# Ledger of designs, part 11: VHH binders against q9ft69r177to353

Target 1, 177 residues: q9ft69r177to353
Amino acid sequence: LSTWVAHKDCLVLAATGSGKSLCFQIPALLTGKVVVVISPLISLMHDQCLKLSRHKVSACFLGSGQLDNCIEEKAMQGMYQIIYVCPETVVRLIKPLQKLAKTHGIALFAIDEAHCVSKWGHDFRPHYRKLSVLRENFCASNLEFLEYDVPIMALTATATVNVQEDILESLHLSKET
Below, E stands for the ipSAE of ESMFold2; O stands for the ipSAE of OpenDDE; V2 stands for 0.75 times the mean of E and O plus 0.25 times the DockQ between their complexes.

## First folded at step 5 (VHH)

Design C11H (framework vhh_7uia_1)
Fold by ESMFold2-Fast, scan of step 5:
Structure C11H (fold): chain B 177 residues (1-177), chain A 121 residues (1-121)
Amino acid sequence: as target 1 above (177 residues)
Amino acid sequence: QLQLVETGGGLVKPGGSLRLSCVVSGFTFSHYAMAWVRQAPGKELEWVSSISDSGGRTYYEDSVKGRFTISTDNAKNTLYLQMSSLKPEDTAVYYCARYSRDWGYTHFDYWGQGTQVTVSS
């Protein structure tokens, strides 16, 4: 699935598979800015980086499983077009990410497996609810160098009405999408 | 010029064990982080485990944690994957891979040919 609308939040129903990488590649290539992808599993992030490397796109993952002790510093200095990160790690990196947004720009926060935010689902993950800090800390009203709020794209393959409502509410997404 | 050769695959029953070996040649083994990557029939490549160039840091995919152990013998230029408590869902072709240092260990620049592991009764 390749649905991206600049300056607007999106909730996207997306089947699990390689097609998701296009949703992240296109904004990065089109804007020259960084795309940050939040994912619950390090193995899934690693697999996505493998797919992107076949297309010569600079990508990295942050968190456990990373063998480069300097990767986080390099990523925050704008060395990668796409940064995969787990929810716990992105929450602690808010200040470095604000600097990255100022120096290089952040095109998109993409929240993969967004159903993990919902207590009505079988794969509820408490750290997903903390991702509301992305809206809180990357809006034009809080950062004067931003022209528009950094858009948030939530992706999930499973979304009942209760799950959709939880995603929009818990992540503070704009309902205009 | 560079070779990664896997051995040790085979057919085992659920709950069984196998040890995969990857012998490398044509580069300084101790200078590179290494990984095991698998591909089940009809599925995409899946990262399994990684080990630092020193052998001092190891990482595992959640589904294999506690069951698989990655290790190296730098003197023998060999990477190992000790697999225990094997499950039918571990059935896959297992690849030995060398991390590219250029991109912060986010992709692989050399791969072995793969070795088949089948877990079936």
Scores: ipSAE 0.012, ipTM 0.375, lowest interface PAE 8.6, mean pLDDT 78

Design C11M (framework vhh_7uia_1; at its last look DockQ between E and O 0.61; V2 from the best seeds 0.00; counts 0 for: pae E 7.0 > 2)
Fold by OpenDDE, look of step 6:
Order: sequence, then C-alpha cells, then structure tokens
Structure C11M (fold): chain B 177 residues (1-177), chain A 121 residues (1-121)
Amino acid sequence: as target 1 above (177 residues)
Amino acid sequence: QLQLVETGGGLVKPGGSLRLSCVVSGFTFSHYAMAWVRQAPGKELEWVSSISDSGGRTYYEDSVKGRFTISTDNAKNTLYLQMSSLKPEDTAVYYCARYSRDWGYTMFDYWGQGTQVTVSS
C-alpha cells in the first residue's frame, strides 16, 4: 500500500487466503477511482464479484460468462468501483480504459495470479504475456491528462526468483519495483 | 414474497448422479438470470453455473464442465442442476440464486437456504 501511495509499481507476494485482494480493493475505496483487476479465470472473477457485493463494493467482470451485454459500457462509464477483466480482453479495451482514466480515473491496475506470465510457473497463460500494454498505454508520457503513471500491482501467492524476474520484465514494471 | 427453495441434495457415491431443483415464487421466473453456487466446509462461496433469462446461454465453472448441466422449466418455475460423475470435491451446500437486474447481473439479490450434497465412498 505504501508503494501504491507513492504511485509506484509493485510486486506483492502473498499466500493464498492471506487477503492479498485487499491490496487492490483499498485503493478503490480510498480514492473513489476505479481499480481494474486482471484475472485469469471467469470463475475467480465471479467469486470475487460475489464476495465484494457482500461488502457493498460495486464490482463487475468483463468477458465470457457475463450475462449483461451492457456491462462493458457501464463499466467504462465508471459505474463500478472494481472491474475484473480477462487478460485476452485487456488489449481490446485499451482505448475505452484510457477514456475511463480521463473521465473517472483509474487508481490501479492489479494483475492477479501474475505468475501466469512465466513459463517457469505452474500455470502459464500466453495472454498474460501481452499485459505490457498496460504500462505502455497508461503512462504520463503518452497521456497528457495523467500527472503520473497509473500504478501496476502484480500479485502472486508463490513465485520463484525466475518467475519474479519474468513478472517484472514481461509487465514492463519499473526497475524500482 | 420472493422465495427460492432447493431440493434434491443427498448422499451419493463418487461417480454417482444427483439432480437438484430450485422452485421459485414471487417473481416471473423467465425474466431473471439464475445461478447455482456452492459452499464447501471452510471454503468461500463458489460460483458453479449460470443460465440466462431465456435459457439460451449457459455457463459453467471449469471444474464442473461436462459433468453438470443447468436448465430451466419456465412452466414449473423451476431451475435444475443435473450433476453427474460426482466427485468428493463436489461436496457442498448448493444454493439457488437470482441475479440482480439492477446490478447488471453482477450480484445476487435472492437465494435459497441451500441443499446439502455429499459425495463420499
């Protein structure tokens, strides 16, 4: 959280069930800005949305399995505090997300299960290798309305040194991470 | 008064089958998307399956794909979950839930009391 407050990228290593999701939920609650969470599985996104709803936090997920065809539009209009997105959908939503960042503000990009970027990990997912588009498209150097780069938080329960390096490199996170 | 009532749970051996039913009342069944969710002992609530209001779209958790089938009978105001090839890890309380239209089907506004499914040898 201290790193987020400093508007810096960070890698969070936390065990399953440790409450690591609070790391990206709190920024949404404190700032009133939107947090976008990349998650690998529809079932996980479903579960998280359900959990958040019990705490009166507005959350949605975008991608297959969504029953409301208007959810994407609503999400891009800032109707939800937390937006879960599959990695394969992120590329398509870059422009809409930039607009969201301008009109409502994006407090954080959280990449859950970040170990999926690495072939050294136990759950490699090719689409995670494309998530560098977040750092590339949400920096102050290319978006005039941004005072600072939108922070990226990578989260994983377990990661070897190799996996950690892959996460940092693949996601183009700051060297200060 | 809105009500969801689950039935069909029980004890079954691994590899067995069960059919859960959820009878709804107090609203037009065909106007709402529905879901099955489950909670195993000591675990968080887990989404299992969803069906659109028209019944034309169905979605499943990866762990139950090919084994579970969600369906509806509008005439009977009943939601079903046909479970086959049951595994011990399927042991849980199964809840029938209605998606909230106000929230764009991102949360449930009503669910039943649940029915216990136990898969054990």
Scores: ipSAE 0.588, ipTM 0.807, lowest interface PAE 0.8, mean pLDDT 92
Fold by ESMFold2, look of step 6:
Structure C11M (fold): chain B 177 residues (1-177), chain A 121 residues (1-121)
Amino acid sequence: as target 1 above (177 residues)
Amino acid sequence: QLQLVETGGGLVKPGGSLRLSCVVSGFTFSHYAMAWVRQAPGKELEWVSSISDSGGRTYYEDSVKGRFTISTDNAKNTLYLQMSSLKPEDTAVYYCARYSRDWGYTMFDYWGQGTQVTVSS
């Protein structure tokens, strides 16, 4: 978490159920900025949103499984503190998210289940390998209104050293973590 | 008065089937998306399935795909969950819930009382 305060990327290795989601939820609450969470399954996103709703944290999910056509527009207007998205959906939304970063700020991108990027992991998902676009499209050198790059937080419970290296390389993360 | 009332739960052997019903009153049923959410003993709430306000889009949690079917009958103001090939891990209290039209701080704005489904040999 101290890495996020220094505006740097990080990889979080923590067991499922150990509270690793707090690593991205607390920055949203502390800064008032939006946190965007990439997650591999609609059931996981749906369950997280339900849990956050019970705790009075505004959250939504976007993409496959979303039944309300208006939620995406509301999310891009800054209505939700935490936005869960599928990997393919976040790629489609790069331009709206840049606008959101300008108007309301994005505290970080959290890539949950980051081991899905690795073909050597137990749960490879090809769309995860496209998430490197986040670094390119949300760096201070490419967006004049950003003072700092938007940090990328990769989270997983199960990564071997080889998978961890693949995560860092594939997502273009700083190895200062 | 808004009400959601679930029925159809019970004890079923593994591999068996049940149909849950949720009878709705007090709102225009066809204008809202609906969901089934379950809670196993000692566990958190888990989303199971959703259906759009038109009935044309349905979504399922991965472990129930191919086994459960969500549907609606607008004439009866009733939401259904047809469950087949039931497994012990499907044991839970099943709730019907209505999606809020404004997901600000409330994802589901109304819930039923729940119906118990127990799958045991």
Scores: ipSAE 0.070, ipTM 0.533, lowest interface PAE 7.0, mean pLDDT 75
Fold by ESMFold2-Fast, scan of step 5:
Structure C11M (fold): chain B 177 residues (1-177), chain A 121 residues (1-121)
Amino acid sequence: as target 1 above (177 residues)
Amino acid sequence: QLQLVETGGGLVKPGGSLRLSCVVSGFTFSHYAMAWVRQAPGKELEWVSSISDSGGRTYYEDSVKGRFTISTDNAKNTLYLQMSSLKPEDTAVYYCARYSRDWGYTMFDYWGQGTQVTVSS
């Protein structure tokens, strides 16, 4: 595993099946605060929620494939420790997430399959590039949002130097000055 | 008491078809979303497909899309999974599950016993 830390954010390189999910599950368990995981596929979100429910960790997913019309409201009220969400849905939920950060606390935004931001990667997804709004809205650079200053962790199984650089730049995970 | 009972599993050759049935009792079937979940030997549980309480919305795991069809028959209190073009990779125990109405700490609050599907030549 390799970790890059810049401005309290980090990039984690972890092979599939190597336990990379612990990188975001542990912060939720240790802090009691919410962890928001951005994931590209509804099946992966389903499987993760199913796995966590067996371990008695409160988790849900939001967006495509969700059949509970009330789940989004419950999640934004702090009912779940880990919230899985697709990129397009999290962009829509910025304001409710700011309130969640103030009321219950958000420990981490974890961007799974972060190589999806890169046109040099094997699975480019345009909506991943919009995730820069997380840094823009949950950063100490805006005085009104100092209390919503939330670290961002990007995770990917494999990445060339060009893909790693594109991830850091596109998600605004720049090195400390 | 609430109960979900799966049937229809068995041994089938690659390219074959099977229809799984899940008969439910002890609750109003049309008030709950339902799912099929599978577990291959030595693997974790994997979500396969889900259907809304009205039957109007269905969702599928990408690897089964176009090959599997989820449906309900409210008069028979039965959930179905029609499987076609079966592959060895589909070999698993298949469970029907009821989505939790309150969600709580779990997505599914009730599960069937499971039915074995083996795809082998």
Scores: ipSAE 0.240, ipTM 0.645, lowest interface PAE 4.3, mean pLDDT 80
ESMFold2 (binder alone), look of step 6: mean pLDDT 85; pTM 0.862

Design C11T (framework vhh_7uia_1)
Fold by ESMFold2-Fast, scan of step 5:
Structure C11T (fold): chain B 177 residues (1-177), chain A 121 residues (1-121)
Amino acid sequence: as target 1 above (177 residues)
Amino acid sequence: QLQLVETGGGLVKPGGSLRLSCVVSGFTFSHYAMAWVRQAPGKELEWVSSISDSGGRTYYEDSVKGRFTISTDNAKNTLYLQMSSLKPEDTAVYYCARYSRDWGYTTFDYWGQGTQVTVSS
């Protein structure tokens, strides 16, 4: 992913198909660092973990429907290469995620179904608008080590101009010059 | 040898019911969470339902809530899926699966052979 290699935020318009998952799987595999994927549906997160296990990639999901009461602790200790999480849970975990970024590294925050931030989209979800805290808490501050400089990738299959603009503004993503 | 053996699939009309059973051997059943996963023709695997090792916590995919019931009988080492109000969209191969404890109950390390459920009139 050229945008990921350049350490820049990006918006990915992915047509119907399997290409979306590679946008965040590849950074995890290349760096050995953790990729955090924000997703709106527990069943979708479960299905993704199932697919990744077939390819020997360690993955977990956090939220309701999780049977392991210790899963958040294990995830924050770097036991999983890819962590699927709902928006409300990731907002609660900002400080543990900052520690994870220092100890194991976070390669990417991927915001799946990013159209959910937009009232112009077909599935608006208020908690998605709180995801701007990722940019606010994991941005470069001219630090030598870039421990908090985590790129954000927003993904959606369909988006009108209004939805695209709402995604960029609501998530505080950098616009292309 | 570790085995998961499924029975109970078949052809049923819309609105009908089926009970799937999965008899497990080669491990301590009560130490593992279990799940049912399905695959419709030409589609990817889809999680259906999960049950904790104690049987005290159950979770369902939204489209099956109120229609399917997952349960266990630890004395018989058997996992069940009671399916009611079946729809053509439920047509799939159904697999019982054991959660891997190494991955915090987020992936499966052993699967049954699968049993075909066809809902057609």
Scores: ipSAE 0.013, ipTM 0.418, lowest interface PAE 8.0, mean pLDDT 77

Design C11Y (framework vhh_7uia_1)
Fold by ESMFold2-Fast, scan of step 5:
Structure C11Y (fold): chain B 177 residues (1-177), chain A 121 residues (1-121)
Amino acid sequence: as target 1 above (177 residues)
Amino acid sequence: QLQLVETGGGLVKPGGSLRLSCVVSGFTFSHYAMAWVRQAPGKELEWVSSISDSGGRTYYEDSVKGRFTISTDNAKNTLYLQMSSLKPEDTAVYYCARYSRDWGYTYFDYWGQGTQVTVSS
């Protein structure tokens, strides 16, 4: 994923049906650190976990759709290379994720279907706007064990200029200190 | 040794109903969450529904919610998918699958052979 390699944060415009899973697999495999993927639908998380298992990559999903009560605890202990999570659940897990970043490392926060942050889009979801807490809570200046800020990758199939600008602003991708 | 066997597939008209069964052997049924997964012709695998090891929690893909019901009978070691209001887009091979516990490389560690469901007028 060239934008993740060349730049700290990135916005990726990827057509529906493109190989988006490579955007998550490559950072996890290259760094040995955990990749956290924020996704709006349980079915999308299930489908992604199925695809990743074919490539021998350990993955799980977290949220109200998770059937095993132990999976969340195991995920926060570094047992999975890729963790899919819905926006409302990731906001709840900020402190366990900070511990995970310290013990195993977090390579990337990937925000799938990022157009959901935009009120200008047809699929606005309020919880997506709360994802600014990822930048706020995974900054090297706030966590002494981080060598750098955790990168954020926003992905969407299509977006107008207004939606793209809303994504960058809402997720704080352009703001550095 | 470990075996999942699906039955109940067939040809039905739109709006019809069908019940799929998956008989499991070689493991303690109540210790594992189970799922139904389908694959339409020329498409990738799609998760349909899941049920917890206790049977107390069920989840469905949005397009089947309200039309499909997943259930278990622990005494018979059988997983069911009751399908109603079937649509042509439900045409697929349906697989029962067992959720993995090894945290390794398999999301589902055992699968059935699949049963064909065709919804056609």
Scores: ipSAE 0.006, ipTM 0.361, lowest interface PAE 9.7, mean pLDDT 77

Design C12M (framework vhh_7uia_1)
Fold by ESMFold2-Fast, scan of step 5:
Structure C12M (fold): chain B 177 residues (1-177), chain A 121 residues (1-121)
Amino acid sequence: as target 1 above (177 residues)
Amino acid sequence: QLQLVETGGGLVKPGGSLRLSCVVSGFTFSHYAMAWVRQAPGKELEWVSSISDSGGRTYYEDSVKGRFTISTDNAKNTLYLQMSSLKPEDTAVYYCARYSRDWGYTSMDYWGQGTQVTVSS
């Protein structure tokens, strides 16, 4: 595990199958605020929810494959400590997420499998590049409320220098002062 | 009392088939979504498949799509997992689980004891 810490943002190198769920669980438990995890696959999100339920952590996933038609409303009302979403789903939920940040607080946006943002990576996914909207819409300088200023954590198992640079640039992650 | 009891596991050769059954008691079966979850030796829990309380919607982990079929028989209070084209990678303890309504079908509140499936040649 290696980490690059930027001003409130960070890039984490985490091996596949590592205990990276603690990176999401600990901020939620310590702050009492919601952690939003962006993931490319529904099955991976479901697996993470099962792991977290073992630790009595309230978690859900949003998108295709969800059996509860009201899950999105419940999540946006602060019923879950950790919310897993696909990139395309989180992009359309920006305004409900801003309200969630105001009412309950969002501790972190964690972008799992962040190498998916890079055309130089082994699994490029175009919707990952749309995740720049998180920085654009959850930055104190362009929002009425400071509670919208949410850190972003990008996680990937391995990345070349080119992939790392593309992650930082495409997601608009800031460098440490 | 509330119970989920799995049966049907065993030793099978690659390419073979098995049908797992989960008989439930102590609750109205048709009112709950159900799932199959597995745990391979030395691995974490992995979601395999889910079925809605109506039985009208089913979902599968990508590696089992086209090979596994989840179904229910409400008259028998039984959940099934029909497994075909089995691979050594499918070797695991398979658990029947009931989705919790408290968290909107994002976690399980009751689990069976598990049944061992071993795919070996």
Scores: ipSAE 0.015, ipTM 0.439, lowest interface PAE 7.1, mean pLDDT 77

Design C12W (framework vhh_7uia_1)
Fold by ESMFold2-Fast, scan of step 5:
Structure C12W (fold): chain B 177 residues (1-177), chain A 121 residues (1-121)
Amino acid sequence: as target 1 above (177 residues)
Amino acid sequence: QLQLVETGGGLVKPGGSLRLSCVVSGFTFSHYAMAWVRQAPGKELEWVSSISDSGGRTYYEDSVKGRFTISTDNAKNTLYLQMSSLKPEDTAVYYCAKYSRDWGYTSWDYWGQGTQVTVSS
């Protein structure tokens, strides 16, 4: 998967177990900015970070499964190129992430398993619907230091047209995605 | 000097059990989170289980949940993985790993030579 689109939102249909890490590594390496990945599963975040460390890409995860109490502060200080975070945690970190965007830059918000936003999907998760705050709080009209809105990449393995529409509407992604 | 020595691997039939041990030297065991990771033939490295530095929190990959148990004995500087109901899919080299605190417990900065587990009928 090399579907990164500068300054534009996108919806990516990606099979389970595909090479998703390239979608996150490439924007981070090209921009020198942080990539924030929203994921619903502790085990998935952990496994992804393990794979990234073998390629010498600094990565961390944040949420109830984090074993180190200091990692959240280090992440907000720009110490990691890729930050995996659960939906509940990213919502409470909006203000620290705005500071991170100013000091180091955020290249992309990637919303993994985006079908979780849809009540028509088999794995609906209420906290996913709160992720609309990412568009609301990281747009150029709200933050003077941004030239463009921070792009949002929604990823899901397979989605019906109803689920795709729900993803685009609930996350406030562009109609052109 | 840091050293992790894994033992306990071997050939076992499906449904069998094994206990893997990792003896740690060169660092204070209780100051670091530890993990078991595995690499199956022709596959990428996969995280299996983690335990916090306090031993109070454990996490498991979904396919091993209920079958594997991670534990530590701080007095012996030893990490264990108790494996039960083994499946052919569990065939892999198993590595004991020390998490890097500087990297936020998202990767390990030291691991051992590994121990081979083969589940064959």
Scores: ipSAE 0.005, ipTM 0.257, lowest interface PAE 10.7, mean pLDDT 76

Design C12Y (framework vhh_7uia_1)
Fold by ESMFold2-Fast, scan of step 5:
Structure C12Y (fold): chain B 177 residues (1-177), chain A 121 residues (1-121)
Amino acid sequence: as target 1 above (177 residues)
Amino acid sequence: QLQLVETGGGLVKPGGSLRLSCVVSGFTFSHYAMAWVRQAPGKELEWVSSISDSGGRTYYEDSVKGRFTISTDNAKNTLYLQMSSLKPEDTAVYYCARYSRDWGYTSYDYWGQGTQVTVSS
């Protein structure tokens, strides 16, 4: 009873620092495909990878804080079940991620701290608005090897109705009728 | 035979400074990236800082940037954390940790025993 099994977009309210790692582990385990998590803070990505290693889930983070120059190449070759990436870096990696989707499959794009997309919030980050490229570049209509769009999960600790609507619109998430 | 031994912890007033040292043995120090990780009472482990195997690249948790400096002395097989402008929030047990190469610097395979840092409130 998981919305990620049904390949639907969703918005999840999850407390900052809570057990949200299960939101990423479960889709990866259920599908055998890669989960890509977009996060604004290198420390959060690092801590999450440490937690996941205890559960024997292969995970990495990508960005300027990565010390091993070959991790990006290994990640794009499907060596990790969960890939943490900052917004700036994921935009650069669109083409390698399309190849990864073709070879191994991408189960989910999870956008952590999704309220950062909203200019009405105190945490607004301009790079989050560029994440609309995920829907634009990972839809079945543009990639013939996909039978449906790669689902997007937006996570935020708290959000007003206006912020929630801004998240849905800015990230091009599907609305259920 | 692999050991990581931390020293330099103690009690300090807010705004004070401490230098932590971690002496390693049983492996080639320059072949591994290293990290400092801390744990406050009743809280989860929090990554603080990392340094590449060459010592040429360093990374910091946002809350410690500008206040903490990580460094290595390969000849002495020692990792350092120079802490300045200490805050009560920095109170924790500090661990030095060796990155696991198998996990591409996403996890740690060996840890020190930890050293207590207490910043008086």
Scores: ipSAE 0.010, ipTM 0.363, lowest interface PAE 9.6, mean pLDDT 78

Design C2K (framework vhh_7uia_1)
Fold by ESMFold2-Fast, scan of step 5:
Structure C2K (fold): chain B 177 residues (1-177), chain A 121 residues (1-121)
Amino acid sequence: as target 1 above (177 residues)
Amino acid sequence: QLQLVETGGGLVKPGGSLRLSCVVSGFTFSHYAMAWVRQAPGKELEWVSSISDSGGRTYYEDSVKGRFTISTDNAKNTLYLQMSSLKPEDTAVYYCAKYSRDWGYTSFDYWGQGTQVTVSS
């Protein structure tokens, strides 16, 4: 693993098939706070939840593939340690997530497959560029009355310097070490 | 006691078809969402397909979409997976699983023993 650390934000290079789920499990279990994972595909989110259930970690995914019509409400009430969500859905849930951060705490926003934000990388996805709202809405300076600051972790298997720079810039991550 | 029993696996040639069945006992079938999950040799568990408790919503892993169909027969307490246009990549042990309501329909609390599907010439 290689990590870029600036303040509380980081960029993690994680090879395909590596144990990246530990990056989500450990913060959730250690802090008792919720970890929110942004992922591009329902199948990837389901597979991750399947792995987590074997370790008795409560997890759910939010999006068009969800079978439980009440899952978003339950998730926003702090019922799950790890919440997987598509980019489109997380943008719509900013206000409920701010309440979740205040009531239960959010330990981390993890942006999986972060290369999807970059026009220089393969598999560019337009909705990934909207994820800058996480930084804009979940820092102490923007939400002084809530007195919290949620770190953002961007993960990708491989990234050139151009893709890495595009990730940091497009997601408004801290650039100073 | 709650039990899931899979049958219908076997050896089939590429392009062939198989129908897997999962007989469920010990709970009211129509009250729970169900799934098929597979594990290929030396690989991790992979979600294949899900069906809602009403049978009204179905979801599929991209590689099987259009080839596999999940369905239920509530009167027989049986879950099915109709597989067509089978590929060597579909070779795996297929498991029937019941979703946990407590775990947000993304985790399973009961599993079957599995049935082997081998796709080769």
Scores: ipSAE 0.013, ipTM 0.387, lowest interface PAE 8.0, mean pLDDT 76

Design C3F (framework vhh_7uia_1)
Fold by ESMFold2-Fast, scan of step 5:
Structure C3F (fold): chain B 177 residues (1-177), chain A 121 residues (1-121)
Amino acid sequence: as target 1 above (177 residues)
Amino acid sequence: QLQLVETGGGLVKPGGSLRLSCVVSGFTFSHYAMAWVRQAPGKELEWVSSISDSGGRTYYEDSVKGRFTISTDNAKNTLYLQMSSLKPEDTAVYYCARFSRDWGYTSFDYWGQGTQVTVSS
């Protein structure tokens, strides 16, 4: 497992089937703030079945596959410690998430399956490249109530050096020196 | 006493069909989304299918789309999984599970004991 960190952002290499949900649960539990996870919904449901039952952490998902139309409103009111969301939906929710950051705090944006940002990878998804708006809209220079930028964690199971560089560049992250 | 009890598993040949049933008690069935989850020997749990509390929305794992159908009968407090065109890869213990409202449908708070499905010639 290798990690890169730059001004609290990081890139994490996490094997498929690993317990990476702890990367989301620990910040939520330690800070009492919300963790927002951007990821494909189906793979997360399987992982959540095993991990969340053990840790009693409140969580929800937003986007295609959500079975309750009221969950989005409840999530933006701070009812869930971990919010799983697809890239299309998180871009739509920027303004409600800024209010959530002010009222409850956002500890972390975690971008799961981050290789999807790279056209050199096997699972390129155009909407992942729009996730650079998270840095732009959740920095201390734009939100006066923030002392520091909300950190961004990018996670991917496998990536060539070319894909890793694409992830860092497209999401405005930097490898530590 | 909250219970989920699965039945309908068994041995079936490739290409065959089985219908799994899950009878629930101790809660208002129509107020909860439900799922089927499976586990093959030596492998991790795999989500198979989900159905909304109204029964109006269904979701499937890609490998079972077009072959499996999830449904509910609220009068009987029963969740079904109709499985067709079964493959050896479908061999697993199948669990009925209730989505947690508290966890925004990302996790399950109650499970059945499981029913074995074996697809073999």
Scores: ipSAE 0.005, ipTM 0.232, lowest interface PAE 10.3, mean pLDDT 75

Design C3W (framework vhh_7uia_1)
Fold by ESMFold2-Fast, scan of step 5:
Structure C3W (fold): chain B 177 residues (1-177), chain A 121 residues (1-121)
Amino acid sequence: as target 1 above (177 residues)
Amino acid sequence: QLQLVETGGGLVKPGGSLRLSCVVSGFTFSHYAMAWVRQAPGKELEWVSSISDSGGRTYYEDSVKGRFTISTDNAKNTLYLQMSSLKPEDTAVYYCAKWSRDWGYTSFDYWGQGTQVTVSS
């Protein structure tokens, strides 16, 4: 993944079951910084955390399905290498995530099931469109965070040209030449 | 040591019901969050349902919500999964598991041996 190393946004097209989770696991393992994965489903987040724990990767999920009230605080203190979070919750956590980026570092925001942002797709979810705040709040042009840009990776199993264009536009993603 | 023993699996027709039981020994399970996890042949582990250590909060995978009910009986140190309206897609080995506090409920400390559920017509 040369694009995440260069702090560039990217769109990854990966078939269902193709092991697309390696796209964000590797940045966490190589940098020691936190990777934040936005996902629409509690069950998907649970399953991914189970897989990661078997490989000795510290992971948590944040959202209405979390059983421990202290997990959110521990996550924002950098206790987990990978944080799975639903769109509604990540929007609420922008300020704590800004502090995490300054202290421990955030290597990547990975937006899983990115087709959910598209009105042209089967699984449109309104909260996905609010994820443009990640680009707005984690870029070098923001005076509070001049020292870094956090790359954004959008992942989806399938996407038509219209869905791909909608993903790039709605999330304010750009690919530099 | 801690031990989890699942029972209640079997062969059932679509639309049928089964009740899985997990008898826990070696710890006071009301102090720990518990889960049901399943694995279909040739597939990866899939989380099904969780219940908080107080028993006050329950969570379900979307495909089973409204059809499955997780519950505990603290006096019998037993975790249950009541399954109704079973579908062929529910065919799997079902495992009882204890959530690990060390990893903030992202992994399990202990697993049962599993019980096979087969839904076929």
Scores: ipSAE 0.005, ipTM 0.321, lowest interface PAE 9.9, mean pLDDT 73

